# Ledger of designs, part 2: VH-VL binders against Prolyl 3-hydroxylase 1 (P3H1)

Target 1, 115 residues: Prolyl 3-hydroxylase 1 (P3H1), of Gallus gallus (Chicken) (q6jhu8r557to671)
Amino acid sequence: SHLVCRTAIDEKQEGRSDNSHEVHVDNCILNAEALVCVKEPPAYTFRDYSAILYLNGDFEGGAFYFTELDAKTQTAEVQPQCGRAVGFSSGSENPHGVKAVTKGQRCAIALWFTL
Short names: E, the ipSAE of ESMFold2; O, the ipSAE of OpenDDE; V2, 0.75 times the mean of E and O plus 0.25 times the DockQ between their complexes.

## First folded at step 1 (VH-VL)

Design c7 (from c1 with heavy chain D102E L103S R104Y Y105E D107W I108S L109G T110H G111Y Y112G F113M Y115V; framework fv_ciduvectamig_arm2; at its last look DockQ between E and O 0.69; V2 from the best seeds 0.00; counts 0 for: pae E 6.6 > 2)
Fold by ESMFold2, look of step 2:
Structure c7 (fold): chain C 115 residues (1-115), chain A 126 residues (1-126), chain B 110 residues (1-110)
Amino acid sequence: as target 1 above (115 residues)
Amino acid sequence: QVQLQQSGPRLVRPSQTLSLTCAISGDSVSSNSAAWSWIRQSPSRGLEWLGRTYYRSKWYNDYAVSVKSRITVNPDTSRNQFTLQLNSVTPEDTALYYCARESYEYWSGHYGMDVWGQGTLVTVSS
Amino acid sequence: QSALTQPASVSGSPGQSITISCTGTSSDVGGYNYVSWYQQHPDKAPKVLLYEVSNRPSGVSSRFSGSKSGNTASLTISGLQAEDQADYHCSSYTSSSTYVFGGGTKLTVL
């Protein structure tokens, strides 16, 4: 498990669409141009399920989102809220990222499970 | 904290084998969340990643194409270290050699060299 | 030749913002979000500033930020300070499971 916090600073974050975490897959190496995800070391190939637990909600931006394998086509979004958890399978079916935090500080715990 | 301490000769003759050692403290060479790499730096070529060794249920190596025919990176679990061997050296292999840890501790299989050795300047000359 | 292209040098005055580019191909910078940036002061080992394009390790100033568009990654330093004078290197994971570096950029603070 890891505690992850991201903070917006001053006007530098306003208007940006950059991500706090770029789109990736938790148990393989995504190549979005080739539309493949290679499940080989040194990637964390042993992860089967992932979860994010939000520790606060008093910030702007920082939405968690899923994409197609192209890392561009957004398929779902989860709005952060204190105590909200999102669980998903760690494989190539769930590319995901986190949008930029534009105001305040986002904190979450990331968890990985092996079955 | 994790620390990397390098050792090895600073002068090597052409056609011989360059051999360097990197001792690890604060982590294990068999760590499931790391890989162990060698990088070199010269004024003309900049930083150049040479290769790595890592343990994921078994030992693996990856090497840069430019040196693949001459390089070996080996772990030593009993001494908690890893070594570089570069065969058939020429003066073009003169460089400052670093060992580094590639960290995979961050979210989602991150790749970066978060711990570096102190560097060893190796001169290849007659 | 370096696998990734960086400008050889860049300069700025204290308080300004500067950006350093790192251009690769679809087989490295374009295809992967595994781009890192390193700061290197004279006679010292490189130190990681950013990993995975835009993530800052603990202890790295928020003045350092990163982004990527197509085959080009960028490091932006805001509020430039004298201590930022150093060499800056980018690196990327590749489709051959290797790691490559840019040629490096010397930043001069005027």
Scores: ipSAE 0.035, ipTM 0.694, lowest interface PAE 6.6, mean pLDDT 84
Fold by OpenDDE, look of step 2:
Structure c7 (fold): chain C 115 residues (1-115), chain A 126 residues (1-126), chain B 110 residues (1-110)
Amino acid sequence: as target 1 above (115 residues)
Amino acid sequence: QVQLQQSGPRLVRPSQTLSLTCAISGDSVSSNSAAWSWIRQSPSRGLEWLGRTYYRSKWYNDYAVSVKSRITVNPDTSRNQFTLQLNSVTPEDTALYYCARESYEYWSGHYGMDVWGQGTLVTVSS
Amino acid sequence: QSALTQPASVSGSPGQSITISCTGTSSDVGGYNYVSWYQQHPDKAPKVLLYEVSNRPSGVSSRFSGSKSGNTASLTISGLQAEDQADYHCSSYTSSSTYVFGGGTKLTVL
């Protein structure tokens, strides 16, 4: 497990499109241009399942989202809430990113499971 | 608190082997959250990544194409260090050599080179 | 693999915002979200400013931000300060499981 906290920057928040975590895959190296994810070191190829648990809710932004392999086409979005958990398989079927926190601080625990 | 301390000869003759050592403190050479890299810098070539060693259930190495035929990066778990060996050097290999930690964050992956050694100027001359 | 393309130099006045570009190919900058930026002062080792295009390590000022479009990554420094005068280097993961650096950019604060 790993504790991850992200804090909103003091700059202008409106209209921002940057990410807290850029789109990636947990157990392989995503080449979005080539539409492939190579399951080889130094990636953590042994990860089978991933989860995030939100520890607080007194912040804005920071949405979790899934994409296609192109890392651009969003397929789903999960809004963070205190106590909410998001779980998914760690492979190329679930490229994902995290949108920037626009206010406050977001803290979550990341979990990975190996079968 | 992670620190890298470099050591090795600063003068190498052409056709000889350049050898450097990077001692790690505050982390393990076999950490699964890191890779250990060598980078060099020169006015003519800028920063150039040379290669790395890292442990992911077993040891791996990756090398830049430009030096792949001449380079070896080895870990030393007993001393918690890693080394650079560059064979058949020429004056073009004259550079400031850095060892660095390539950090792999648990959540998303690559922090880049977040810890650097102090650098070692290695001159290749006859 | 060839170095990423950066402007040789950029300049700005205190308080201004400047942007440094880093252009690669679909095999590096365009292929991965693993672009890093480094600041290097004279006679010092490079210091990481950003990783994964736009993420800041702890201790790095919020004045530094990053983005990427196509094969070009960008470092933006807002509220330029005298201490920002340094060399800036970009890097990217490559399809060969290696890293490549840019040629470096010298930033002068006027």
Scores: ipSAE 0.408, ipTM 0.856, lowest interface PAE 1.3, mean pLDDT 91
Fold by ESMFold2-Fast, scan of step 1:
Structure c7 (fold): chain C 115 residues (1-115), chain A 126 residues (1-126), chain B 110 residues (1-110)
Amino acid sequence: as target 1 above (115 residues)
Amino acid sequence: QVQLQQSGPRLVRPSQTLSLTCAISGDSVSSNSAAWSWIRQSPSRGLEWLGRTYYRSKWYNDYAVSVKSRITVNPDTSRNQFTLQLNSVTPEDTALYYCARESYEYWSGHYGMDVWGQGTLVTVSS
Amino acid sequence: QSALTQPASVSGSPGQSITISCTGTSSDVGGYNYVSWYQQHPDKAPKVLLYEVSNRPSGVSSRFSGSKSGNTASLTISGLQAEDQADYHCSSYTSSSTYVFGGGTKLTVL
């Protein structure tokens, strides 16, 4: 498990649109141009399921989102909410990222499971 | 806190083997959340990543193509350290050598060098 | 020669913002979101500033931000301070499971 907090740059730079976490896959190395995700070291290839638990909801931005393997075509988005959990398989079917936090601070716990 | 301490000869003759050791404290060389790298720096080539060793159910090594035929990066679990061996050195191997930890602790799959050794200036000269 | 292209030098004044680019190929910067930035002061080992394009380690100022578009990653430093005068290096994971570095950029704060 891992506690992750992301903060807007600062009050004078609120409105930043850069992703808080770039699109990736949790158990393989994603090459978005080649549209492949290769299960090879040093990736944690033994991860089977991932989860993220939001610890607060009093921020702007920071949405969790899923894409196709191109890391561009968004397939789903989860709005942050205190106590909300998002579970998903760690493999190539769920490339995901986190959009920029534009106001305040987003805190979540990330969890990974092996079957 | 994790610390890396380097040791080894600072002068190596052409055609000999350059051997450096990096001792680890505060982490295990077999940690699943780390990989252990050697990087060198010279005025002419800048920073150059050479290779790494890491444990993921078994030991793995990856090496830069420019040195792959001459390089070995080896872990030593009993002494909690890892070593660089670079064979058949030439004056072009003169550089400041660093060991570093590649960290996977801050995020799933994070790949960055978060702890560095103090550096060892190695001169290849007759 | 360096695998990734950076400008040799950039300069700015205290309080200004500057941006340093790092250009590679689809087999490194363009193909992976594993770009790191390192700050190096004279006679010191490099220190990680950013990893995975835009993530900051604990203790790194929010004045440092990162982004990527196509084959080019960028480091932006806002509110320049005298202490920011240093060399900045980008690094990327590659399709060969290795890392490559840029040539480094010397930042002068005038």
Scores: ipSAE 0.148, ipTM 0.745, lowest interface PAE 4.9, mean pLDDT 85
ESMFold2 (binder alone), look of step 2: mean pLDDT 91; pTM 0.933

Design c8 (from c1 with heavy chain D102V L103Y R104K Y106T D107S I108G L109Y T110E G111Y; framework fv_ciduvectamig_arm2)
Fold by ESMFold2-Fast, scan of step 1:
Structure c8 (fold): chain C 115 residues (1-115), chain A 126 residues (1-126), chain B 110 residues (1-110)
Amino acid sequence: as target 1 above (115 residues)
Amino acid sequence: QVQLQQSGPRLVRPSQTLSLTCAISGDSVSSNSAAWSWIRQSPSRGLEWLGRTYYRSKWYNDYAVSVKSRITVNPDTSRNQFTLQLNSVTPEDTALYYCARVYKYTSGYEYYFDYWGQGTLVTVSS
Amino acid sequence: QSALTQPASVSGSPGQSITISCTGTSSDVGGYNYVSWYQQHPDKAPKVLLYEVSNRPSGVSSRFSGSKSGNTASLTISGLQAEDQADYHCSSYTSSSTYVFGGGTKLTVL
């Protein structure tokens, strides 16, 4: 498990206007231009399933979103809510990112499983 | 149930500060799921959203560009209320002023005004 | 003057259907599904009628429906009743974390 907290101030200081985390895949290296995801180091290729759990709701922005392999075509979005969990397979079927936190602080626990 | 009760002077002189208070019952001004707005209505401009205050780990304010240089929306957690202060008023600020709540339900942010105060007609005149 | 464009007036007879449009830009109506509609009777505060384009609060008649296409949201009232005579206002959240309103539409039921 991994606890991650991001604030609107942190995101602005890092030059992140649109995304808290850029689009990626949890168990392979995404090449969005070539539309492929390659299972090789340094990726954690053994991950089968991923989840995040939101610990608070007193912030704005910070939405979790899924895309096609192009890392541009959004396929789904999950609005943050205290106690909400988002579960998904770790492979190339679920490229995902997190939009910038615009106000307050977002805290979540990230979890990874091997089946 | 939520109720918003407005109070404040109904007559303000040009160049003075317009000050209104909205007292909240049935919710907390510091609720992480709420935002508290001021909206005014005039025949010439219709409904105009002016600004809001809300608590998300700390207090935030957003203001409409048209009033940004003159407006402050302030919460008062001890009295469970929030206020509008609009500086340097002119006759164009004559309007019916409403306070209103936006609530973020479990379905996510819904960005609409679900409860409104009774309205306060403020006349700016010498 | 208003950020969102609504017709100034619309009219219909009891039993008919009418539609009120609300046109903005990609930074408000076109960019978000956070369009709301408010009904206002004389000397009353506005009352929410629809939110998130098409959702009705408890107690709002199913005769009221909403839709959106591109930068234009629409409110449709079917089976017009005399009590529907009121002003109707649309609102949208914006990319600047603000809200804008339309100019309002006066509905006359003749």
Scores: ipSAE 0.005, ipTM 0.625, lowest interface PAE 11.9, mean pLDDT 85

Design c9 (framework fv_ciduvectamig_arm2; at its last look DockQ between E and O 0.66; V2 from the best seeds 0.00; counts 0 for: pae E 3.6 > 2)
Fold by ESMFold2, look of step 5:
Structure c9 (fold): chain C 115 residues (1-115), chain A 122 residues (1-122), chain B 110 residues (1-110)
Amino acid sequence: as target 1 above (115 residues)
Amino acid sequence: QVQLQQSGPRLVRPSQTLSLTCAISGDSVSSNSAAWSWIRQSPSRGLEWLGRTYYRSKWYNDYAVSVKSRITVNPDTSRNQFTLQLNSVTPEDTALYYCTTDYPEYWGFDYWGQGTLVTVSS
Amino acid sequence: QSALTQPASVSGSPGQSITISCTGTSSDVGGYNYVSWYQQHPDKAPKVLLYEVSNRPSGVSSRFSGSKSGNTASLTISGLQAEDQADYHCSSYTSSSTYVFGGGTKLTVL
């Protein structure tokens, strides 16, 4: 498990378009140009399922989103909310990222499971 | 918090083997979440990643192509350290050598040793 | 010599913003979001500023930001301060399961 907190710029840089966490896959090495995800060490290949548990919701931005392997075509988005959990398989079906937090601080617990 | 402390000779003669040691505090060399790397720095080549060792059900190594024929990076679990051996050194191997951590979570080098300036000359 | 291309030097005045580029290929910067940036003051080890293109470790100022477009990653320093005078290095994971670095950029604060 891993506690993750992401915070906005203290000066409130509105209009920021960068991702707070770039698109990745939890158990393989994503190459979005080649549209492949290589499941090999030292990546955490033993992760079979992932979950995110949001610890707060008093922030702006910071949406969790899924993409195709191209890391650009968004397929789903989850709005953070205190106590909300997102569960997904850790493999190449679920590339995902976190959009920039524009105000406040977003904290979550990341969890990984091995079958 | 992980800390890395380096040791080893600072002068090595050409054709000999350069050997450096990195002692780990705050984690285990056999951690299944970390990798342990060596990086060197010189004015002519800048920073240059040399290789790593890590444990994922068994021991693995990855080495830079430029040194692959001469390099060995070994763990020592009893002393919680890892070593660099670079065979057949030449003056071109003169550099400031660092050991580092290499966590796949962020695919970058988070913790660095203090550095060891190694001179290869007769 | 370096696998990634950085400008050799950049300068700016206090309060300005500057950007340092890091250009690679589709086999490293272009293909992966595993680009990191390091700050190095004289006689000190490098210190990570950003990992995974744009993510800041705890304790790194929000004045440092990162982005990537195609085969080029960028480090932007806003509100330039005298303490920012240092060398800056980029690195990327590669399709050969290795790491490569840029040649480094010396930032001078005028």
Scores: ipSAE 0.352, ipTM 0.791, lowest interface PAE 3.6, mean pLDDT 86
Fold by ESMFold2-Fast, scan of step 1:
Structure c9 (fold): chain C 115 residues (1-115), chain A 122 residues (1-122), chain B 110 residues (1-110)
Amino acid sequence: as target 1 above (115 residues)
Amino acid sequence: QVQLQQSGPRLVRPSQTLSLTCAISGDSVSSNSAAWSWIRQSPSRGLEWLGRTYYRSKWYNDYAVSVKSRITVNPDTSRNQFTLQLNSVTPEDTALYYCTTDYPEYWGFDYWGQGTLVTVSS
Amino acid sequence: QSALTQPASVSGSPGQSITISCTGTSSDVGGYNYVSWYQQHPDKAPKVLLYEVSNRPSGVSSRFSGSKSGNTASLTISGLQAEDQADYHCSSYTSSSTYVFGGGTKLTVL
């Protein structure tokens, strides 16, 4: 498991834009320019399922999102909610990232499962 | 929490083999979620990643092109450590050598050893 | 000399913001979201500051932020403090399953 907390980019940091977590795939090496995800070591190729558990909801932004292999074309978005878990397969069908937290602090636990 | 402790000779003659050891605590060298790297730093070349070893059903190595013909990074599961061997050294191999973790969770180097300054001189 | 291009130096005053760039190619920075930034104080080992472009390890101040556009990754430090004076290094994973580093940037806080 992996606990991660992110704090807001506010007006004092304006003119900047970044994600809390850039787009990746949990069990392969994503090359977004080539549109390929290579399921080879050292990546954790044995991961079958992933989950994110939100530990709080008193923040703004921080949405979990899925993309195509280009890491830019968004296919789905999940809004944060305290106690919400987002589950998904770890493979190339689910490239994902986390959008910027714009107010407050987001804390979540990442979990991975093997069949 | 991972700790890395380096040891090895600090002075090596040109043409000989540079050998360093990195002792691991807080994780197993054969952990299927870990990878173990060597990085060196010199004023002229900055930071250079040299290579890594890791276990995923079998042992793997990846090496930088610049050292690939001379380098071996070897695990030792009985002592929970890994080593760097760099053959046929020249004065250009004079550098501060670090061992480090390279977990794919980070795609980067999260824990570093204390560093070993190795001088290659005649 | 280095595979990734960073400015040799950058300077700022306390309370200001600075940005350090790290430029590579489509086979490293442009191809992968696997860019890390390291802070190094004199006579110390590098310390990871950001990984996967923008992720902060536990204990790293939110004053440090990262981004990437095309072949260029950037580290921004807001609210500069005296202890930020250090060398900053970027690294990236490559299409040959290796890592490359930038030349390093010396930050002076005056």
Scores: ipSAE 0.193, ipTM 0.779, lowest interface PAE 4.6, mean pLDDT 85
Fold by OpenDDE, look of step 5:
Structure c9 (fold): chain C 115 residues (1-115), chain A 122 residues (1-122), chain B 110 residues (1-110)
Amino acid sequence: as target 1 above (115 residues)
Amino acid sequence: QVQLQQSGPRLVRPSQTLSLTCAISGDSVSSNSAAWSWIRQSPSRGLEWLGRTYYRSKWYNDYAVSVKSRITVNPDTSRNQFTLQLNSVTPEDTALYYCTTDYPEYWGFDYWGQGTLVTVSS
Amino acid sequence: QSALTQPASVSGSPGQSITISCTGTSSDVGGYNYVSWYQQHPDKAPKVLLYEVSNRPSGVSSRFSGSKSGNTASLTISGLQAEDQADYHCSSYTSSSTYVFGGGTKLTVL
């Protein structure tokens, strides 16, 4: 497991397009340009399932989102909420990122499971 | 917090082998997830990644092309340390050497040793 | 593999925002979201500021942010402070399963 906290930068929020966490895959090496995710070391290839647990909700932004392998085409989005957990299989079928936190601080625990 | 403590000789003669050890201590130490790397720094070459060792169901090594023929990075899990061996050194290998470790999922170097200045000289 | 390209130096006044670029190729910066940034003060080891382009470890000021477009990653420092005066280094994973560093950037706070 890993604790991750992200704090918003005190600046104008209008027109923001940056991410808190860039799109990646948990058990393979994502090459978005080549549209491939190679399941080889040093990637954590043994990971089968992943989860994010939100520890707080007193922030804005910070949405969790899934994409295609291109790391650009969004396929789903999950809004953060205190106590909410997002679980998914760790493979190339679930590239994901986190949108920028626009206010406050977002804290979450990342969990990985190996079968 | 993880701490890295480096040790080894600071003076090596040309054609000899540079040997350094990095001892890992503290919490969150996991040989099964972290990657252990050696990096050196010099005014002429800046920071240069040399190689790493890591465990992903078995041990792997990756080395920079520039030193691949001369470098060995070995883990010693029994002592919770890893080593660097660089053979056939020349004055160009004079640098400040760092051992580093990657925290799981970081794909970077989050913990650094104190550094060891190694001078290659006759 | 050749080093990533960074400006040799950048400068800014307190309170300003500055950006440091790190340019590579499709085999490193452009191919992967595994870019990290490091701050290094004189006679100190580098300290990680960002990993995976934009992820900030705990304890790192929110004034530091990162982005990437094409083969260029960028480190932005907002609200520049005197303590930010240091060398900054970028690094990237490569298609050869190795890492490469940039040449480093000296930041001067005026």
Scores: ipSAE 0.630, ipTM 0.889, lowest interface PAE 0.7, mean pLDDT 91
ESMFold2, look of step 2: ipSAE 0.211; ipTM 0.742
ESMFold2 (binder alone), look of step 2: mean pLDDT 91; pTM 0.930
OpenDDE, look of step 2: ipSAE 0.591; ipTM 0.881
ESMFold2 (binder alone), look of step 5: mean pLDDT 91; pTM 0.929

Design i1 (framework fv_iratumumab)
Fold by ESMFold2-Fast, scan of step 1:
Structure i1 (fold): chain C 115 residues (1-115), chain A 122 residues (1-122), chain B 107 residues (1-107)
Amino acid sequence: as target 1 above (115 residues)
Amino acid sequence: QVQLQQWGAGLLKPSETLSLTCAVYGGSFSGYYWSWIRQPPGKGLEWIGDINHRGSTNYNPSLKSRVTISVDTSKNQFSLKLNSVTAADTAVYYCARGRYYDFWSGYPFDYWGQGSLVTVSS
Amino acid sequence: DIQMTQSPTSLSASVGDRVTITCRASQGISSWLTWYQQKPEKAPKSLIYAASSLQSGVPSRFSGSGSGTDFTLTISSLQPEDFATYYCQQYNSYPLTFGQGTRLEIK
């Protein structure tokens, strides 16, 4: 399990790479321009199923979203709520990211399972 | 046994503020989202917003500029205020309990208040 | 916002009939859908959650199916107390949205 906290982006933090904006796949290296996801290190290729559990709801923004392999075309969005879990297969079917937190701090536990 | 009891509002004039309160008996206030939902006469249901025990809110974007939901955890109560009412706000207003943060075992609204008819007329 | 569309808007049936009501989401909502029954002048009652899980205390003649965008509520053998308006609701994404309702009337 892995604890993840992200804080709201203000004028000083705009564009920081440690915010939750990056689209990725949990068990392979996504190349969005080539529309491929390659199972190789440093990816954890043994992950089969992913889940994220939100530990708080007292923040704004931070929505979980899924995209096509292009990492641009949004296919679904889940609003965060305290105690809410989002489950999905870890493979190239579910490229996903987290939108910027606009107020407060988002904390979640990430879990990965091997079938 | 969980029971939601609501009160407030009634007859309002255009431009006034709608105010309703919901009290929760027989169950835990924490671990749930507490919603307001309305239904104009003869029409369907519209979700207004929700609040948790910490006071964190989510609002329907169509109402966000006019709506405030607040919580009083010491009394196990939550309240709705809707500003600048018009005849379009005439509806039965319900409070309801939801547990939809847990996608394995969540259910949106398992207990509802009795409803409060709010009529906005000049 | 996710639009929920129910079909039909009204349906006439007789006691003992098998009745199906459908609900379509404008985008994928997985199984995060609930069905409610509402009788005149009463608050809605939850029947089915997570698309197919029967709420405690609800008769087994009610069942739900579907995932993604297309969902159905089935009443296997209609009883007199089942004449009511039925609503679907998604809880995949904010804002939470309801279908427009299906009114089940006596034939």
Scores: ipSAE 0.000, ipTM 0.535, lowest interface PAE 15.0, mean pLDDT 81

Design i10 (framework fv_iratumumab)
Fold by ESMFold2-Fast, scan of step 1:
Structure i10 (fold): chain C 115 residues (1-115), chain A 119 residues (1-119), chain B 107 residues (1-107)
Amino acid sequence: as target 1 above (115 residues)
Amino acid sequence: QVQLQQWGAGLLKPSETLSLTCAVYGGSFSNYYWSWIRQPPGKGLEWIGDISHYGSTNYNPSLKSRVTISVDTSKNQFSLKLNSVTAADTAVYYCARGKYTIYGSFDYWGQGSLVTVSS
Amino acid sequence: DIQMTQSPTSLSASVGDRVTITCRASQGISNYLTWYQQKPEKAPKSLIYAASSLQSGVPSRFSGSGSGTDFTLTISSLQPEDFATYYCQQYYSYPRTFGQGTRLEIK
């Protein structure tokens, strides 16, 4: 489990990316140009299921989102809410990232399960 | 300027397959989601599904067993097929565009295609 | 599914009036809400996205506000071309859902 808190950089969110966490896959190394995800170190290849639990809701932005293997084409988005959990398989079917926090501080617990 | 133009079946009999195509002019598919929305006569709007440039789809659960959306990137077109139609599928069907960051908000719409299902 | 409910279902107004239409979500959707205008036999036109951001080319008399579950569309001084049906829509989660619509009619 891992506790993660992200704080708004500012209203503008200047950086090469608007994301608090760049698109990745939890159990393999994503190569977005080749559209493949390779199970090798340093990835934790035995992760089977992932979950994120939001601990607060008094912030703006910070949406969790899924993409295709290209890490660009968004397939789904989940808005933060205190006590909300997002669960998903850890493999290449669920590339995901977290959008920038634009106001306040976002705190969440990340959990990974191995069977 | 971006324009969406659609065409396809107008009059169908029950059990037939509805087929509509939407062409995109003045823009590309990348960084966009392409949706189908319908509106029965005198009623509100119902979202059917969307597709990305790479062919990833999301469907309304109420229609998922009957609906297929596909994309032809060489022609800048995407298409809707709805199987086993009934009178309840009579509606104006619209194609629409959503951007990556706001892909569920539709900024450009096709002109609409009236599909009537009757025997 | 997230249910969107608009109020009122219809209203009558005169040119120059300030008009307010509301939309309520069955659960929190942050600011992931769009307002559309639809004229008879025409496709809907996007007016406002992200609850309060005015779409390019839309007159400044239109404004949106709200977050979470309660949202408002305001027309500050109604013009003849504004008589139409207005819809709200959430894009917080799949499936995308629309309100039932508010018909704005000449008094």
Scores: ipSAE 0.000, ipTM 0.546, lowest interface PAE 15.8, mean pLDDT 82

